# VH-VL binders against Protein phosphatase PHLPP-like protein (phlp-2), part 1

All scores and structures are predictions.

Target 1, 227 residues: Protein phosphatase PHLPP-like protein (phlp-2), of Caenorhabditis elegans (q09564r761to987)
Amino acid sequence: QIGVSGSRGMKNKQCIRQVRVENTFGFIDGGSNSYMSSSICRFMTSYLKENVSMDIRSILLRCHCELGEEGERLGASVMIIRVHEKRLEIASTGTMSAAIARNQKLKMIINGRYEIDDDEYSRIREAHGFVDEENRINGVIGSSRQIGHFSTFPVVLPTHSYRNIQLNEQIEGLIVGNNMIWNMLSIDDLNSTFHNNRSPIVVAKKIQDQLQSYDYGGNSNILVLRR
Unless a header shows other numbers, all headers, positions and changes below count from the first letter of the chain; Kabat numbers aren't used for antibody chains.
F, E and O stand for the ipSAE by ESMFold2-Fast, ESMFold2 and OpenDDE, each averaged over both directions (binder to target, target to binder). V2 = 0.75 x the mean of E and O + 0.25 x the DockQ between their complexes.
[cut] marks letters that were taken out.
The coordinates of atoms that the task and the answers printed are left out; those that the model quotes come from them. Centres of patches stay.

## First folded at step 4 (VH-VL; framework fv_ivicentamab_arm2)

Design j1 (from i2 with heavy chain S102Y)
Fold by ESMFold2-Fast, scan of step 4:
Structure j1 (fold): chain C 227 residues (1-227), chain A 119 residues (1-119), chain B 110 residues (1-110)
Amino acid sequence: as target 1 above (227 residues)
Amino acid sequence: EVQLVESGGGLVQPGGSLRLSCAASGFTFSSYSMNWVRQAPGKGLEWVSIIYSGGSTDYASWAKGRFTISRDNSKNTLYLQMNSLRAEDTAVYYCARDYWGYYEYFDYWGQGTLVTVSS
Amino acid sequence: AYDMTQSPSTLSASVGDRVTITCQASQSISSWLAWYQQKPGKAPKLLIHDASSLESGVPSRFKGSGSGTEFTLTISSLQPDDFATYYCQQYNSYSSYPYTFGGGTKVEIK
């Protein structure tokens, strides 16, 4: 079973979008720009309906290529998940993260707040960019890998992470969320909520409620898969 | 059931190139990330490279630019192309299956193939 | 890179002995640690994953424990087949260096 939950925060311009077509789920975080998220959401929904079996990595790259003039200075984080009977596929770029639940524990399998290693730091500097203390690019951009930001090329690249995860009896489920969830809630809180509630929709709603109890100002997107 | 068989190891001179192969059987090869791990004579284990089921790759910092990992899912075969070989690359190279598909533990290993870089 | 320090580097034991091997991470890796056994001339074999989960077919005399930065592998009653080198491996998804192995512990016959 799958549970999906989203929360609209008080800030009008934050625009986090979810897409679902068949067994494919898309999550788009345009930061503070609602137009960017809406544009990508419309494209992804239409494209998935016409191409339900298309490789999710290709769909993610097409989201980048579909951006018009707005992509010159704006960007977005995108995560696409496809659910199969015995496996999960995840393709992600930007600041969203995913964790698997296994043997009463949670483990991050996509970390949107990864450390920038020496090689990536050198690449960015060689391309005339800079990285600050919080791994922001040029003081503003949340990840060195996300769609858009054409004017910074080749500082910010539309490259993706890809995972193909076997679903065995040890896996209890999956939690996917935008960066606000992982910044505001501890892994311990998420683990407790996941294991204390059997319904995935209840888990997703309770995570949303916990987030809002700590910070009412933002938007959240949560996917919970439970076996 | 699950079997990984490496081949292509041998003696090569410094600056030379060598291509290793790993033939996989007994599982759905295309669903797993695959790894190369090496072990210098009398030393410990050292991770070399990973290729994910989707084809993306990662490398140890010292392997970037010299080694290329690839796979052919139609032949159930993993490859490691090694260029600009150095004496320090002398090791047994193991093919290993990554249980969860990204930065995990290795549930099955091949028998290894010895690469000796010497004049 | 996360440093993985294994101790002792070598230990001598007799059949029937209880042996303990320690693995120390330079920073917290939660429970994301595996143990491998390697016999001379052979490939490593997975024994334990997620710090304490025994791999199918591995005898119950092998036990893993620990979390955070300190982990142990215990063999409760050493058998002749257990004389080997043992390695820990971290796979903490927060790390830029997820495949870090300990230096190994050689368990030798007394």
Scores: ipSAE 0.007, ipTM 0.488, lowest interface PAE 11.4, mean pLDDT 80

Design j2 (from i2 with heavy chain S102F)
Fold by ESMFold2-Fast, scan of step 4:
Structure j2 (fold): chain C 227 residues (1-227), chain A 119 residues (1-119), chain B 110 residues (1-110)
Amino acid sequence: as target 1 above (227 residues)
Amino acid sequence: EVQLVESGGGLVQPGGSLRLSCAASGFTFSSYSMNWVRQAPGKGLEWVSIIYSGGSTDYASWAKGRFTISRDNSKNTLYLQMNSLRAEDTAVYYCARDYWGFYEYFDYWGQGTLVTVSS
Amino acid sequence: AYDMTQSPSTLSASVGDRVTITCQASQSISSWLAWYQQKPGKAPKLLIHDASSLESGVPSRFKGSGSGTEFTLTISSLQPDDFATYYCQQYNSYSSYPYTFGGGTKVEIK
């Protein structure tokens, strides 16, 4: 079973979009720009319907390649998840994160705040970019790896992380979400919410309710999978 | 019952190449992520590379471009191709099992194979 | 990358002693830490995972504790078989390297 929560925030200008085509789920976060998320959402939905079995990494890269002039200065975080009976695929670029539930614990498996190592730091500096104290690129960009930002190339690259996880009976589920969830709620709080509530829909709603207690009006996008 | 047996280590000159193998038995090899971990003489453990059950790979930053991890599920065998070897690569190389990828611990290890890079 | 610092580097003890080894992460790793035992010329052996969960077949005298950035491995009544080098390992996905190990603690005969 899968429970999915819709985006919260500005009703007239939502910057977070979800895509679903068969067993493939897409999550797009355009930051403060609803045009970028809408554009990518339309492309991904259309492309997936015509190419339902295409490798999810290729789909993610194609989203970058199909951006128009808006991609010169704007970017987006994209996560694509494909659910199989006995395995789970995740391809991600940008600031979204995913945690797997196993044996009463949640473990982060994709971290959108992944530390910039010495090699990545050197690469960014060689390309004439900089990293601030909060791991933002050029003071404003949330990840050195995300789609768009053509004008900063090769400072920001559209490369992705990829995971292929075998689903056994010890795996209880998955939580996927944008930065708001991981910044405001500890992994232990999320773990408690997940394991105290059997229904994935209830888990997703309780997480959204907790977020509203801290920062009313913020955007959140949650997928909860339970097996 | 689970066994991992490394082979392919030996003496090699700087700039040379070696291919390490790890023969796995006692479990469904194709379902597990597999790792290489090394240990220089008298030093601590250092992670080298992972290959996920789906075939994707990750490397320590210093190994990228020189080392290639691969697997042959039909033979239950893990490989590490090491190129452009340096004296600092001298170590015992261990094969280690990891069921779910980089968020796990290593529940089984092989005995290790010694690689010596020296002129 | 998350630095994992173990202390002490070397510890001298007698059979029957209680020994404590500490492991400190440069940033919070929740409880995502394992402890390994390595005897000379042998591969490491998993003792504890998830900071405090004993692996099957590991004697109860081994105890792991801690969370966040500070962790301890305690051996409550040291046996001859326990003279070995011990390593902690983080497996929190927040690291630039998926797995980082502590520098090791050698427990040797006094």
Scores: ipSAE 0.006, ipTM 0.456, lowest interface PAE 13.3, mean pLDDT 81

Design j4 (from i2 with light chain Y94W)
Fold by ESMFold2-Fast, scan of step 4:
Structure j4 (fold): chain C 227 residues (1-227), chain A 119 residues (1-119), chain B 110 residues (1-110)
Amino acid sequence: as target 1 above (227 residues)
Amino acid sequence: EVQLVESGGGLVQPGGSLRLSCAASGFTFSSYSMNWVRQAPGKGLEWVSIIYSGGSTDYASWAKGRFTISRDNSKNTLYLQMNSLRAEDTAVYYCARDYWGSYEYFDYWGQGTLVTVSS
Amino acid sequence: AYDMTQSPSTLSASVGDRVTITCQASQSISSWLAWYQQKPGKAPKLLIHDASSLESGVPSRFKGSGSGTEFTLTISSLQPDDFATYYCQQYNSWSSYPYTFGGGTKVEIK
């Protein structure tokens, strides 16, 4: 059982897209450019249909390699989830996060803000980039690990996080979304919403309603997977 | 019946190298992240390294460049290659399984293998 | 990246006593904390995960509580089998150093 919900916010362009082919789900956030999200969505959908069993990490890297000249200065966040009978795979780069619901609690398993520790900060500075007070790269890029941004190499790298999670009876589901969800709503509020509602569609809708109550005008995208 | 059995420990001189092994059985090894945790004599537990189910690795800052974690899923075996060993690396090294396969608690531990770095 | 501080470092107790061990995180770790028991010459054994969830086969006299930055392990009626060193461990969301252990608390015979 899967529920999805999204908000257009104040932007006319749709910069967030979802892909579904068989048991594989893709999430693409092109930031302010709908062309990037559309291009990646089209490529990922086509590639998955031809290569349904391909390693999701390879698919994510192919998304980076298949970007045209717009990839020089633009980028995107990408998360790919593959659901198996006994396990869950997630590969992600960029600013989207995922939390797993287990034993009545939510735990972040993908953190969209790549941690800018001392080593990462030094790497960025040695590559002639900079990190601002909001952890943005060169004042505008939301993550030091994201596809595209070819012109900043090696400041922004297309490296990904990967998780392979065993599905047992304690695992109740998954919440995936862009960083505004986790910035605006507490983990306790998300946990309450998840466990007070059995329908993943209702959970996704209620999370969207909560974001709207804070007068959030940006784009948001939520996937809820419920067992 | 999850089992983790470490081997490869022993006495080694400063600057030397040693490879530890951890033989896993009773579960689908390839689905889990695996860790090395060490404990110096009379001291507490210290995390060394992790290898994720996908093959990516992370290390404690002091281990980077000297230690390499790896796995062979066809043999259900975890490895730790230790180079440029120092006296302060003397410890019992434990193999430990992440419950969910990434960034979790350790539900099963091996018995440990002692590494002594001394002249 | 989180520092974990356990207190006390050592504790002397008698069979039947109520024993309390505390663990403090330098930053909030929500409920992502485990407790381990280690007997001399043995590997650590998982007792409690997610701050308060008792592992199968662990006696009910062991209880974990707390959230955020303060956590407690309580043994309601100490048994001879419980003389050991206890460690807390955080496993909060992704970081460059995913695991941090407390310094340990040795529970010894009074």
Scores: ipSAE 0.007, ipTM 0.512, lowest interface PAE 9.8, mean pLDDT 82

Design j5 (from i2 with heavy chain G101D)
Fold by ESMFold2-Fast, scan of step 4:
Structure j5 (fold): chain C 227 residues (1-227), chain A 119 residues (1-119), chain B 110 residues (1-110)
Amino acid sequence: as target 1 above (227 residues)
Amino acid sequence: EVQLVESGGGLVQPGGSLRLSCAASGFTFSSYSMNWVRQAPGKGLEWVSIIYSGGSTDYASWAKGRFTISRDNSKNTLYLQMNSLRAEDTAVYYCARDYWDSYEYFDYWGQGTLVTVSS
Amino acid sequence: AYDMTQSPSTLSASVGDRVTITCQASQSISSWLAWYQQKPGKAPKLLIHDASSLESGVPSRFKGSGSGTEFTLTISSLQPDDFATYYCQQYNSYSSYPYTFGGGTKVEIK
């Protein structure tokens, strides 16, 4: 069972889009730009309908290839989740995060910012980019790994992380969300909300309500999967 | 009872290749992620590679392009193909079972197989 | 990549002593840390997972504690079978390097 909740906030347009085709779910975050999320959403929906069994990593890379001229300066975060009876596949690039609920705890399995270690820092500098004090690339880009930003190549790369998780009896579910959720709410609060409420729709709604109580004015999207 | 038994180690010259095997028994092999972890003589533990139950793989940065992890679920066997071996690859190589099918702790280990890279 | 620093690298102790080993992570790893025991010529054996959860069959004299960046393994009354090298291991998955081991702590007979 799946619960989804989203908010327009104070923005004129929703910059986060969700896709569902059969057992495949997509999340697209265009940051401050609704054009990118809408464009990718349309492409992904059509592509998945025509290619329902395509590897989700291939689908993510094709989203990069189909960005057109706007991809020169703009980019997006993309997470694709495919649900099987005994397995969960996740492919992700960019700033969205995911946590798995296992044995009464939440564990981050996708961290929404590619970690900038010494090797990555050196690669970025060698490619004539820079990393600021908040780990933003060239002062504005939230991750060194996301689709688009062709003009910065090879500073920003469309590489993905991939997880294939066996759904055993200890795994209770999954929470996926944009950076706002993970920055505003503690992992312990999210864990309590997840385990104190059986319905994934209720979990997603309660998380959304907590964010609104902080006067959050931006876009938010959350998916909760429960077994 | 869970058992992991490594084989295929030995002496090899720099630039050479070796294929390691890990025979698994006592559990449903196809349901678990499997890992290779190595230990140079007198040194600490160093992770090499993982293969998920679904067949996807990840590698330590220094192992990419030289080492290939694979599995044969019909034979309950894990493999590590090692190419372009260097003196720095000299180590005992352990097969280890991931407790959960996505980057967890290792609940069972094999006894290891020694790879020596020397002229 | 996460750096895992263990201290001390070596300690000498007698049977019956209380032994404490420390493991420090360069960044927060929550409670996603395991402890292993390795005897000479043998494979490592899991002792503790999730920082403090004792594995079945492991004696109660072993205790893990800590969260975030600082963790300890304590052996309350050292036995002859406890002379070994101990390793911590993170599995937080925050970096592209999913596992990092500490340098090890060798517990030697005094």
Scores: ipSAE 0.006, ipTM 0.525, lowest interface PAE 9.7, mean pLDDT 82

Design j6 (from i2 with heavy chain S33Y)
Fold by ESMFold2-Fast, scan of step 4:
Structure j6 (fold): chain C 227 residues (1-227), chain A 119 residues (1-119), chain B 110 residues (1-110)
Amino acid sequence: as target 1 above (227 residues)
Amino acid sequence: EVQLVESGGGLVQPGGSLRLSCAASGFTFSSYYMNWVRQAPGKGLEWVSIIYSGGSTDYASWAKGRFTISRDNSKNTLYLQMNSLRAEDTAVYYCARDYWGSYEYFDYWGQGTLVTVSS
Amino acid sequence: AYDMTQSPSTLSASVGDRVTITCQASQSISSWLAWYQQKPGKAPKLLIHDASSLESGVPSRFKGSGSGTEFTLTISSLQPDDFATYYCQQYNSYSSYPYTFGGGTKVEIK
């Protein structure tokens, strides 16, 4: 079972979009740009309908390659999830994160808060970029690994993470969400919400409600899978 | 069945180079994170490097600049290129598979290959 | 990165003894800890993951416990096959790697 919840918050436009074609789910976060998320959403939906069996990593890279001139200055975070009966695939770039529920605990499997270690910092600086005090690239970009931002190449790279997870009896489910969920809510709070509620729709809604209780006014996007 | 088989170890002089290989079988190699872990004679286990399914890499701080991890998914093979070898690099080098492909424990290990750095 | 300290470094025991090995993390790693057994001349073998989950095929005399910073591996009745070196390993995703191992505990025949 799958439950999804999203909110525009106090923003006038939803900058986070969802795609579903058969067993493949896409999540697109255009940051401050609803145009980018809408454009990528339309492309991904069309591409998936005609290429339903295509490797999800290839689909993610195609999203980068099909960005027009807007991709010079704009970008997006993209996560693609494909659900099989015994297997789960995830491909991601940007700031979205995912955690599996296993043995009554949540474990991060995709961390969208890309760590700017010494090597990554040196790479960015060598490419004439900079990292600010909020870990943003060139003062505005949320991740050094994201689609778009062609004009910054090779500062921002469209590289992705990929996971192929066997769905065995120990796996209770998955939580996927944009950056703010992981910044504002503790893993313990998320774990409690997940395990105290059997319905994935209820879990997703309760997480959304918890975000609102902290005066979060931005966009949010939550997917919960429960087995 | 999952199997990892290391090769390429041997005697090398200080300052020399050596390339290790790990042949994988019994699973979809391209989907897994792969690691190198070493063990000096009579000493404990020490993590060396990881390569992610997407091709990104990370290293122990002492390995950066000297060691390079890589993979060839068409051959189901993991590599470790070791340069500027020191006596302190003498160890058995193990190839190990990450359980989830995501910063987890190592569910399968190879038999190891001995690297001896001596004059 | 998290420092992992094992105690004792060496212990001598007889068949039938209860053996306890401790692993201390410098910071909380929740339950994200594995135990490995290594026999002389062989590769390490996974015994326990997630602090307390026994790997398939591992005898029930092995038990892991603990969370946070203090972890214990207990062998309730030592058998001849159990004379080996044991290692703990943290894999807390919030540490953003690297993986760190304890220094090992060698269980020797008395």
Scores: ipSAE 0.006, ipTM 0.508, lowest interface PAE 10.1, mean pLDDT 82

